# VHH binders against Jerky protein homolog-like (JRKL): the designs that were tried, part 10

Target 1, 218 residues: Jerky protein homolog-like (JRKL), of Homo sapiens (Human) (q9y4a0r168to385)
Amino acid sequence: LQPEQIYNADETGLFWKCLPSRISVIKGKCTVPGHKSIEERVTIMCCANATGLHKLKLCVVGKAKKPRSFKSTDTLNLPVSYFSQKGAWMDLSIFRQWFDKIFVPQVREYLRSKGLQEKAVLLLDNSPTHPNENVLRSDDGQIFAKYLPPNVASLIQPSDQGVIATMKRNYRAGLLQNNLEEGNDLKSFWKKLTLLDALYEIAMAWNLVKPVTISRAW

## First folded at step 4 (VHH)

Design b2 (framework vhh_podentamig1)
Fold by ESMFold2-Fast, scan of step 4:
Structure b2 (fold): chain B 218 residues (1-218), chain A 117 residues (1-117)
Amino acid sequence: as target 1 above (218 residues)
Amino acid sequence: EVQLVESGGGLVQPGRSLTLSCAASGFTFSSYYMGWYRQAPGKQRELVAAISGGSTLYADSVKGRFTISRDNAKNSIYLQMNSLRPEDTALYYCARLEWGSDYFDYWGQGTQVTVSS
């Protein structure tokens, strides 16, 4: 397999309607002007090949099947691949749907565009939210998942965390830039922020992650 | 009231370039995310490129070939399309997402791009 045919996917939580609080001692809580705390969360999954040149559209799991902010938006038109789950956590069903409907077709299209065989492996940690690897295979068996042994997975975790940290830093910077351009105070800005706004901003944040940042994580 | 008007589409040979333009009116342009979407016959509509203040994003199929830009003084966005391929044939739509909106609410009529010999 060439490096273009080797993929990795990792999950993280995002509290999309907050800035880090200097005063709060409670992890995962947000503070905004005029409120004591707001806790709004999604799960994001990042997937890219070993070269870092193919970044898949972000997978986002939110709480509501069709949040109020998506009233007129076809979910197929979002800047991310959106799924819903009661707790906004990845689960076996969503992971399998993402693999079959998003990962396999997009990897085939990319490899075809590069004149490479449509054969690829998706390397995963052994998370409870990931299906048994025997069921994560394309119909022709050419695109499939493999779980990394715990000892191998742990060796790359610090570098892998750098990709997620960079994306989250880009997300926060983008929100601040939008607030500066609006010219309003932070309270007005945060009151107006919707999940749809956050989805566009996190997609842009992912786009800003450089190929070298991803390739060095491998 | 709110209007998005696309232009610049047409029939071109593979390997050539086109620039699409979208003229916006009826709202404070600088306060909005703007983007280009496309829909090919028999396929789902897809995001091609989007732009906000300070950030852009692109679909994998167009990265390195297409460039989105905006001119807030002219209330316009542009899509520079280089190295066009037959698979780029689609209706291209200009779209607006209001900052703080509860939904995505305005699309243009679309401009046809056909890449053929």
Scores: ipSAE 0.006, ipTM 0.374, lowest interface PAE 10.3, mean pLDDT 77

Design b3 (framework vhh_podentamig1)
Fold by ESMFold2-Fast, scan of step 4:
Structure b3 (fold): chain B 218 residues (1-218), chain A 117 residues (1-117)
Amino acid sequence: as target 1 above (218 residues)
Amino acid sequence: EVQLVESGGGLVQPGRSLTLSCAASGSIFSSYYMGWYRQAPGKQRELVAAISGGSTLYADSVKGRFTISRDNAKNSIYLQMNSLRPEDTALYYCARLTWGSKTYDYWGQGTQVTVSS
């Protein structure tokens, strides 16, 4: 397989209404100075090929099927692939839907655009939220997932974590710039920040991650 | 205080290119979220591309074909549209996106792009 045909996906939690350097975080919650504890979390999944040149649209799992802030926005115009789950956690069903409906079609389109065979492997860790390897396969068997052995994953995971850390740093920087532009203090900004705002900001943060940062993680 | 004026639209054949310009009468900071939106007849407005600082976002339908850029010295943002398709036909708007209780501020009048064979 060429590097363009080798993909990796990794999950992380994001407290989208928290800046760790400015806000106290307590077990799935965060406290904003002068306000009560806030539980505002989503799960984000990042997926890219080994060259870093193909980054898939972020997968985001939130609590509500259609949050209030989405009311005036067409789902097709969201900057992420949005799913809902009661605890905002990735689960087997959502992972399978993402693989079948998003990953496989977008990988085919990308490889076709590059004149490469529509064959690819998705390398995953052994997370409980990932379906059995046997069910993560395209109808023609050409695009499929493989789980990394624990000893091999431990050598790659620190580098993969670097990609996620870079994205989260970009997210924090973007929120701070928006806050400064608004002329509001942190308390006022967080009161007004909506999930839709956070989705645009994290999508921009992901897009800012350089191909070399991703390729170096392999 | 900021007025946005779009220009550069027109009638063009499929496969060709157009560059849209958005001129601001007031200063636009590099940190401002600036975007291009479009609205086809009978459809809702959709985000085509957005820029803030060094970061950009594109709608899936235009990725690889359109490029958003800005020139802060000229108080302008641009949309370079390559490989145009009939489905790109729409009225294109320049807007500042403001988070929180507002989705958009400073809508321009729009510029019509028609891609016809």
Scores: ipSAE 0.012, ipTM 0.489, lowest interface PAE 8.9, mean pLDDT 77

Design b4 (framework vhh_podentamig1)
Fold by ESMFold2-Fast, scan of step 4:
Structure b4 (fold): chain B 218 residues (1-218), chain A 117 residues (1-117)
Amino acid sequence: as target 1 above (218 residues)
Amino acid sequence: EVQLVESGGGLVQPGRSLTLSCAASGFTFSSYYMGWYRQAPGKQRELVAAISGGSTLYADSVKGRFTISRDNAKNSIYLQMNSLRPEDTALYYCARLEWGDTSFDYWGQGTQVTVSS
């Protein structure tokens, strides 16, 4: 397999209505009074190929099926692939749906656009929320997942925390820049921020992660 | 379901070391801050150490003596406790940390650490 055909996915939590420092998150503190963690937390999954040239649309798991801020927006037109789960965390069903409905079709389209064989591997850690690898396979068997053995995972670190950290920094910078441009104070901005606004900012933050940042993580 | 299982507690003499382990399951381990709480007899439960993927926090009482680490491939966290003191005697809990207030969603069963001659 060529580097274009080798993918990795990483999951992370994000408090989208907060500028969390390590200490602030640990202590449950947020810049917005009355912060409610489960409403303002989402799970984000980043997926890209080894070249970094194909970044998949972010997968986001939130609490609500139809947040009020989505009122006029078809979920198919969101800047992310949105799923809902009561705790806003990834589960077996959502991971499988993402693999079947999003990962496989988008990888096929990308490889076809590059004139490459529609064959790819998705490298994953062995998380309890990830289905058995035999289940994560396209109908033709050409696009499939492989779990990294614990000993191999310690030696090979695809899509490491550097990529996720860069995306989170981009997200925070984008929120601050938007606030500065609108002339609002931080409290007013955070109170007005909707989940839909956060999804657009997260998508832009992911788009700003350079291919070289991703390829160096391999 | 979320499960956290601690191990490694025991009776140790002052000045010795002990390592606690916690095995987690039922959630996306890499997406959460994880931590260690302790509760001494007659005292309130306190957070002694917390870890994300690249960041750690320690209570002042344990800073420089305790080290928290995690292994995402094994869904585990560890607490290396050096230079143990009688004041470290407590039931130690592994915790999955989730925010909005100061409450934490899930704790394990706890493992007893007793520092005594």
Scores: ipSAE 0.000, ipTM 0.093, lowest interface PAE 17.4, mean pLDDT 74

Design b5 (framework vhh_podentamig1)
Fold by ESMFold2-Fast, scan of step 4:
Structure b5 (fold): chain B 218 residues (1-218), chain A 117 residues (1-117)
Amino acid sequence: as target 1 above (218 residues)
Amino acid sequence: EVQLVESGGGLVQPGRSLTLSCAASGSIFSSYYMGWYRQAPGKQRELVAAISGGSTLYADSVKGRFTISRDNAKNSIYLQMNSLRPEDTALYYCARLTWGSRYYDYWGQGTQVTVSS
């Protein structure tokens, strides 16, 4: 297999909205003293090939099927592949749907555009939210998932986290820059921030991750 | 408050190209989220392309055909539209996007693009 045919996908939680007395980001969470409600959260999955030149559209799992902020927006026009689940967690069904409906078709199109065989492997860790390896396979068997052994997964964990950490840094920098350029105070900004706004910001943050950052993770 | 003026629309045959321009009165930072929207008769307004710093976003329907760019020295953004299709017929708007979305957008008057044989 060529590097263009080798993919990896990783999941992370994102607390996209904090009500601010102060914001402190620790382990991907916002800490907001004096706030009684739980922070709003989504699950994000990043997927790219070993060259970093093919980054798939982010997969995002939110709580509501049609959030209020989406009311005027066709879901097909979102900057991410959006799914809903009551806890905003990835689950076996959503992962399988993403694999079959998004990953396989987009990988085929990309490889075809590069004049490569439409054969690819998706390397995954042993997460409870990932379906059995046997069901993550295209009808012709040419595109399939393979779980990394625990010892091999351990060797690449720091690099995988680096990509996600870079994306999250880009996301937070983008939010703050937008707020500063508009001249708004932080409290007003966080009150007005919608899920749709967050989806555009995180999509931009993902697109800012350079191919070399991804390829160095391999 | 920034004011945006679009230009470059017109009548064009399928398969041809057009370049739309958007000029801003007032400075825009490269970090500002700028975008192109379109609205066809009887349809919702949709985001076609967006740019901020070194990053771009495209609607799936135009990916590979349209390219958004900016020239900060000219305080302008552009939309290069290749391989135009009849379904691209719409009024095209330039907008500054707050929070990366339509929230507190600054909208121009629009420029009409009509693709017909």
Scores: ipSAE 0.012, ipTM 0.504, lowest interface PAE 8.0, mean pLDDT 76

Design b6 (framework vhh_podentamig1)
Fold by ESMFold2-Fast, scan of step 4:
Structure b6 (fold): chain B 218 residues (1-218), chain A 117 residues (1-117)
Amino acid sequence: as target 1 above (218 residues)
Amino acid sequence: EVQLVESGGGLVQPGRSLTLSCAASGSIFSRYYMGWYRQAPGKQRELVAAISGGSTLYADSVKGRFTISRDNAKNSIYLQMNSLRPEDTALYYCAALEWGSTYYDYWGQGTQVTVSS
């Protein structure tokens, strides 16, 4: 397989109303200026190939099926592939839907555009939220998942914390830039911040992650 | 009240370029996420590109081919479409989403782009 045909996906939690200097990641808490600690969390999954030149649309799992801030927006109008689950956690059903409906079609289109065989592997850790290896395969068997051995997965991640950390750093910078351009104080900004705003900002943050940041993580 | 007016659509051959323009009235750019969406016959409307605070976002199928830009002084956004493909044929819409809004979205009427020989 060429590097364009090797993908990795990694999950992280995002407390989308957290100020960078006030986050307590260990306790899952954040502080909003002028308010008590607020826990507003989604799960984000980022996926890219080994060259870093193909970054897939972010997968986001939130609590509500149709948050008020989505208005009448259809799923395809969102800047992310959005799914809902009561705890905003990834689960087996959502992972399989993402693999079948999003990952496989987007990988095929990308590889076809590059004149490469539509064959790819998705490297994953052995998380409980990931389906059995045998069910994560395209109908033709050419696009499939492989789990990293448990002891290797604990030591080696192709998509390391550097990629995730860069995306989160970009997210926080984007929020602050919007606040600065609007002339709002931090209190007013955080009061107005909606989930839809956060989805646009995190998608833009992912887009800003450079290919070399991803490729060097391999 | 925000009004959005698209222009620049048309018939173009595969491999060629086209630039779409969207003029906004009654708003200031720093208050909105601005974007381009498209809808092909029989399909759902989908996000093509978005811009906010100098940051951009593109659909996977258009990355490297399309570029979204903004002119704050003119309250306008542009979509430069290079290396057009038949599958880019669609009605293209300009949209504005106000930061922090839970009630408003603004859409233009759309401009047709047809990529054909």
Scores: ipSAE 0.457, ipTM 0.793, lowest interface PAE 2.6, mean pLDDT 80

Design b7 (framework vhh_podentamig1)
Fold by ESMFold2-Fast, scan of step 4:
Structure b7 (fold): chain B 218 residues (1-218), chain A 117 residues (1-117)
Amino acid sequence: as target 1 above (218 residues)
Amino acid sequence: EVQLVESGGGLVQPGRSLTLSCAASGFTFSSYYMGWYRQAPGKQRELVAAISGGSTLYADSVKGRFTISRDNAKNSIYLQMNSLRPEDTALYYCAKLTWGDHTFDYWGQGTQVTVSS
């Protein structure tokens, strides 16, 4: 397999509407004014190939099927692949749906555009939210998932720590920049921030992660 | 008062390039997310590209072929469309997104792009 045909995906939680407290800034902790943290949490999954040149649309799992902030926005027009689950956690059903409906078709189209064989492997950690690898396979068997042993996964999980940390840093920087550009103070910005605003910012933050950042993480 | 005026559409052959422009007025342009939407006959309106400061976002169908950019001095955004395909045929709209109000406040009249031999 060429590096274009080798993919990795990893999950992270994001409290999209939180402010660092003065006392816990060093620990990276935050509070959500007027809301409980769990109500402003989503799960994000990042997926890219080993070259970093193909980054999949972010997968986001939120609590509500139709958040109020999606009022007139078709789910098809969201900047992310959005799913809902009561706790905003990834589960076996959502992971399988993402694999079958999003990952396989998008990888196939990308490889076809590059003149490469439509064959690829998705490298995953052995998470309880990930289906058995025998289930994660395209109809023709050419695009499939493989679980990495824990010691190997810790060495070659490109979406873990470095890539995810960069994306989250980009997200926070983007939020601050937009607040400054509009002349709003931090408190009024957080009061007005909606889930849809956060989805646009995190999608842009993901796109800002450079291919070399992803490829060097391998 | 807010106005978005698109231009640059036209009839073009497959494989060619076209650049769309959007001139904005009536608001503090540099402070807002801007984007391009398109709608083909009988299809749903689709987000094509969006830009905020230095960050960009593209629909999967156009990624690698289209480039969105902005010029804050001219209150304009642009969509550079390369390797055009018949399925890119649509009315293209420039859009402004309100900060903290997730509605797209405004979009223009649109500019027609037709990709045909």
Scores: ipSAE 0.006, ipTM 0.416, lowest interface PAE 10.1, mean pLDDT 77

Design b8 (framework vhh_podentamig1)
Fold by ESMFold2-Fast, scan of step 4:
Structure b8 (fold): chain B 218 residues (1-218), chain A 118 residues (1-118)
Amino acid sequence: as target 1 above (218 residues)
Amino acid sequence: EVQLVESGGGLVQPGRSLTLSCAASGSIFSSYYMGWYRQAPGKQRELVAAISGGSTLYADSVKGRFTISRDNAKNSIYLQMNSLRPEDTALYYCARLEWGSDYSFDYWGQGTQVTVSS
């Protein structure tokens, strides 16, 4: 397999209304000075190939099936692949659906565009939210997932912390710049911030992660 | 009421380039989310590219080929499309969303047709 055919995916939680240096996070709640506690959490999954040149559209799992901020929005028009789950956590069904309907088609299109064989592996760590690897295969068997043993994963699976940390840093910087451009104080800005705003900001933050940041994580 | 007017579409051969323009009546501030969407006959509308401030976002199918930009003095955004493919054939729409809006993109243009054919 070429590096273009080797993918890794990792999950992280995001409290999308929380700035780490300004607020306290307690049991899934975020408190902004002078405001009530806010419970705003999503799960984000980042997926890219070993070259870092193919970054898949972010997968986001939120609590609401169609939040008010999505009113009049076709879910397919969102800057992310959005799924709903009561606890805003990844689950077996959502992971399988993302793999079959998003990962496999997008990887085929990318590899075809590069003149490469439509064959790829998705390297995953062991997580209760990931289906058995036997069911994460394309119909022709050419695109499949593989769980790395803990000792092997520590040696060859990339440290996704650097990539995720960079994305979250970009997210926070984007929110701060928009706050400055609006001329609002922090409290007023946070009261206005919607999930839709956060989805656009995190998608842009992911787009700003450079290929070398991803490739060096391998 | 804000009006968005797209232009720049046309018939072009595969591998060629086109630049689409979207002119807005009224202000489009740097903090507004501005986007390009497209819809092919019988298919659902999809996001192509978005811009807000200095940040951009692209659909996987157009990354490396399309570039979104804005000119705030002209209240306009642009989509530079390089290496066009037959599958890029669609009606292209411009849309705007104000920061903090409870709605998705609240203003849409009439669209400009792009046809890539040999």
Scores: ipSAE 0.102, ipTM 0.594, lowest interface PAE 6.3, mean pLDDT 77

Design b9 (framework vhh_podentamig1)
Fold by ESMFold2-Fast, scan of step 4:
Structure b9 (fold): chain B 218 residues (1-218), chain A 118 residues (1-118)
Amino acid sequence: as target 1 above (218 residues)
Amino acid sequence: EVQLVESGGGLVQPGRSLTLSCAASGSIFSRYYMGWYRQAPGKQRELVAAISGGSTLYADSVKGRFTISRDNAKNSIYLQMNSLRPEDTALYYCARLEWGDSYSFDYWGQGTQVTVSS
């Protein structure tokens, strides 16, 4: 397989409404007094090929099936592939649905666009929320997942500190820039910030991760 | 359902090192927030270190001295504590986030005592 045909996906949590100061994060609190939303965590899954030139649309798992901020937005037009689960965790059903409905079709389209055979492997850690290896396979068997032993996974996971940390830094910088542009009032900004706003910011943060950052993590 | 069991605590002299271990029942590592909290006598529990996927977080008081890690093959997380100080004396707790707000940890172990004293 060519590097374009080798993919990796990894999951991380994101606290989308608290400022990234060490004090706020350590205490599990928002930096703005009086804001006490418990709906501030989502799971993000990022997926890219070994060249870093194909980054898939982020998969996001939130708590609410129909967040209030989505009421005027078609789910098809979200900047991420959004799923809901009561704990905002990836589960077997969501992972399989993402693999079948998003990963396989997007990888095929990308490889076809590059004139490559529509064959690919998705390298994963052996997580309990990842379905059995034999069910993560396209109908023709050409696109499939393979679980890595723990010692091998630690050597080649691009979701190490470099990729995931860069995305989270980009997210925090984007939020700060938006606060500055909205008038420098933290309380007003946090009252206005919705999950939909956060989804646009994290999608932009992922898009800003350079291909070289991803490829050098391999 | 998850059970967490901490071990590795003890009495050590200032400047020494200890490694704490947390053994978990069930599967909890790659995607969940896992962390170490500590509680000194008469004080509130405080987050010392947390890990989720490839990301780690440390309290300012331990940054550069403590390292959190996980070993999925052993179903365990670890806290490597270097250059220990008397103010690190506390009960240390392992915790997992399964539900709740951004740092609300739902499962706590029984704790392991770390005492740093001459």
Scores: ipSAE 0.000, ipTM 0.121, lowest interface PAE 15.8, mean pLDDT 73

Design c1 (from a1 with S31R S55R L57Y; framework vhh_podentamig1)
Fold by ESMFold2-Fast, scan of step 4:
Structure c1 (fold): chain B 218 residues (1-218), chain A 119 residues (1-119)
Amino acid sequence: as target 1 above (218 residues)
Amino acid sequence: EVQLVESGGGLVQPGRSLTLSCAASGSIFSRYYMGWYRQAPGKQRELVAAISGGRTYYADSVKGRFTISRDNAKNSIYLQMNSLRPEDTALYYCARLEWGSDYYSFDYWGQGTQVTVSS
């Protein structure tokens, strides 16, 4: 397989409603109020190929099926692939739905656009939220998942964490920039921030991750 | 089908202002981040400003001098460029930011408008 046909996906939690500051951005984190509601947390999954040139639309798992901030927004037109789960955690069912409905079709379209065979592997760690690898296979068998052995996964995890860390830093910087440009104080900004606003910010943060940052993780 | 047409470029002296316009066709304009990119001779294309739903991004090199705005009723975005410098000389592109696509492989690029800042 060519590097365009080799993909990796990683999950992370995000408390999207946080207080941005220059200090928290510099230190690679965001200040969160003392009580952390599940409603203010989502799970994000990043997926890209080994070249870093194909980044999949972010997968986001939130608590609510129909957040109020989604009013007048079709879920198909969101900047992310949105799923709901009562704890805002990835589960076996959502991972399989993402694989079948999002990953396989988007990878086929990308490879077709590059004149490559529609064959790809998705490399995953042995997370409890990941289905049996026999389940994660396209109908024609050409696009499939493989679990990384524990020894291999441990060798590449620091680089994978670098991609997620870069995205989170971009997210916090974007929140800070918009707060400063609008002239809002931190409390007013935090109260006004909606889940939809956060989804646009994190999607932009993902788009700003450079191909070289992703390719170096391999 | 989405088409993007840029206008408003030209030759201007340092310290002056220009406003670039980008007109989009198609039914999906309001749902996307729209952005302005530029490419100077011998340099890579860079994102200078982006906008969606009142949220904005600016590159450090233009922050405080450039302002991006959007008129969804006219399917247009604008880049107000103040205090122009010779280093702002570039071909300026309007682009729709696609979610989950190649980092530099957008199907919805305009043809660009040239901005030259020279005395």
Scores: ipSAE 0.015, ipTM 0.407, lowest interface PAE 6.6, mean pLDDT 76

Design c2 (from c1 with S27F I28T R31K S52T R55K S101D Y104T; framework vhh_podentamig1)
Fold by ESMFold2-Fast, scan of step 4:
Structure c2 (fold): chain B 218 residues (1-218), chain A 119 residues (1-119)
Amino acid sequence: as target 1 above (218 residues)
Amino acid sequence: EVQLVESGGGLVQPGRSLTLSCAASGFTFSKYYMGWYRQAPGKQRELVAAITGGKTYYADSVKGRFTISRDNAKNSIYLQMNSLRPEDTALYYCARLEWGDDYTSFDYWGQGTQVTVSS
């Protein structure tokens, strides 16, 4: 397989709405209020090929099926592939839906556009939320998932953390710049932030991750 | 029907400034994220800057040096490029950002404008 045919997907949690403490600017962290922390958290999954030239649309799992900040029209045109789950975390059903309806078709289209054979592997860790690899296979068997052994997974986990860290840094920078441009104090800005605002910000943050950053992670 | 026309490219010396402009037509301009991409010879196109409403986004390589702005009354976006470096040499494209199935594929790119930074 060529590097264009080798994909990796990794998950991370994002607390998209938090109140900064008076010292958080120094420590670079946010404080999430104790109650309803799950409603202010989503799961994000990043997926790209080994060249970094094909970045799939972010998969986001939130709690509500139709958050109040979403309009019916907006749901069809979201900057992310949105799924809902009671705890806002990935599960077997959502992962399989993403694989079948988004990953496989998008990989085929990309490889076809590059004049490459429509054959690809999706490398995954052994997370309990990932389906058995026998289930994650296209109808023709050419696009399929493989679980990395623990000793091999350690080879790319730090690299995947680098890509995720870059995306989260871009997200935080975007939120800060928006707050400065509007002249709001930090608390006022965080209070006004909607889930839809956060989805656009994280999607832009993902778009800004350079191909070389992803390819170097391998 | 969607049209994007870039202008303002040219040959400049390192350390100098250049302003690119893009005139858009054929769609409701104010409703879209707009951006600037660039492509150096032998490399993939990459997002340099994007703008929607009051928010701006920049690639790390240009942050602090480039400024994107828009004028909805004129259906135009601009890229002010300061402290230019040889590595900024590329063909620059204006884009209407679509939220497609992947973030590397876009529709409605212009023909591009060449920026060459000598030495």
Scores: ipSAE 0.012, ipTM 0.490, lowest interface PAE 8.0, mean pLDDT 77

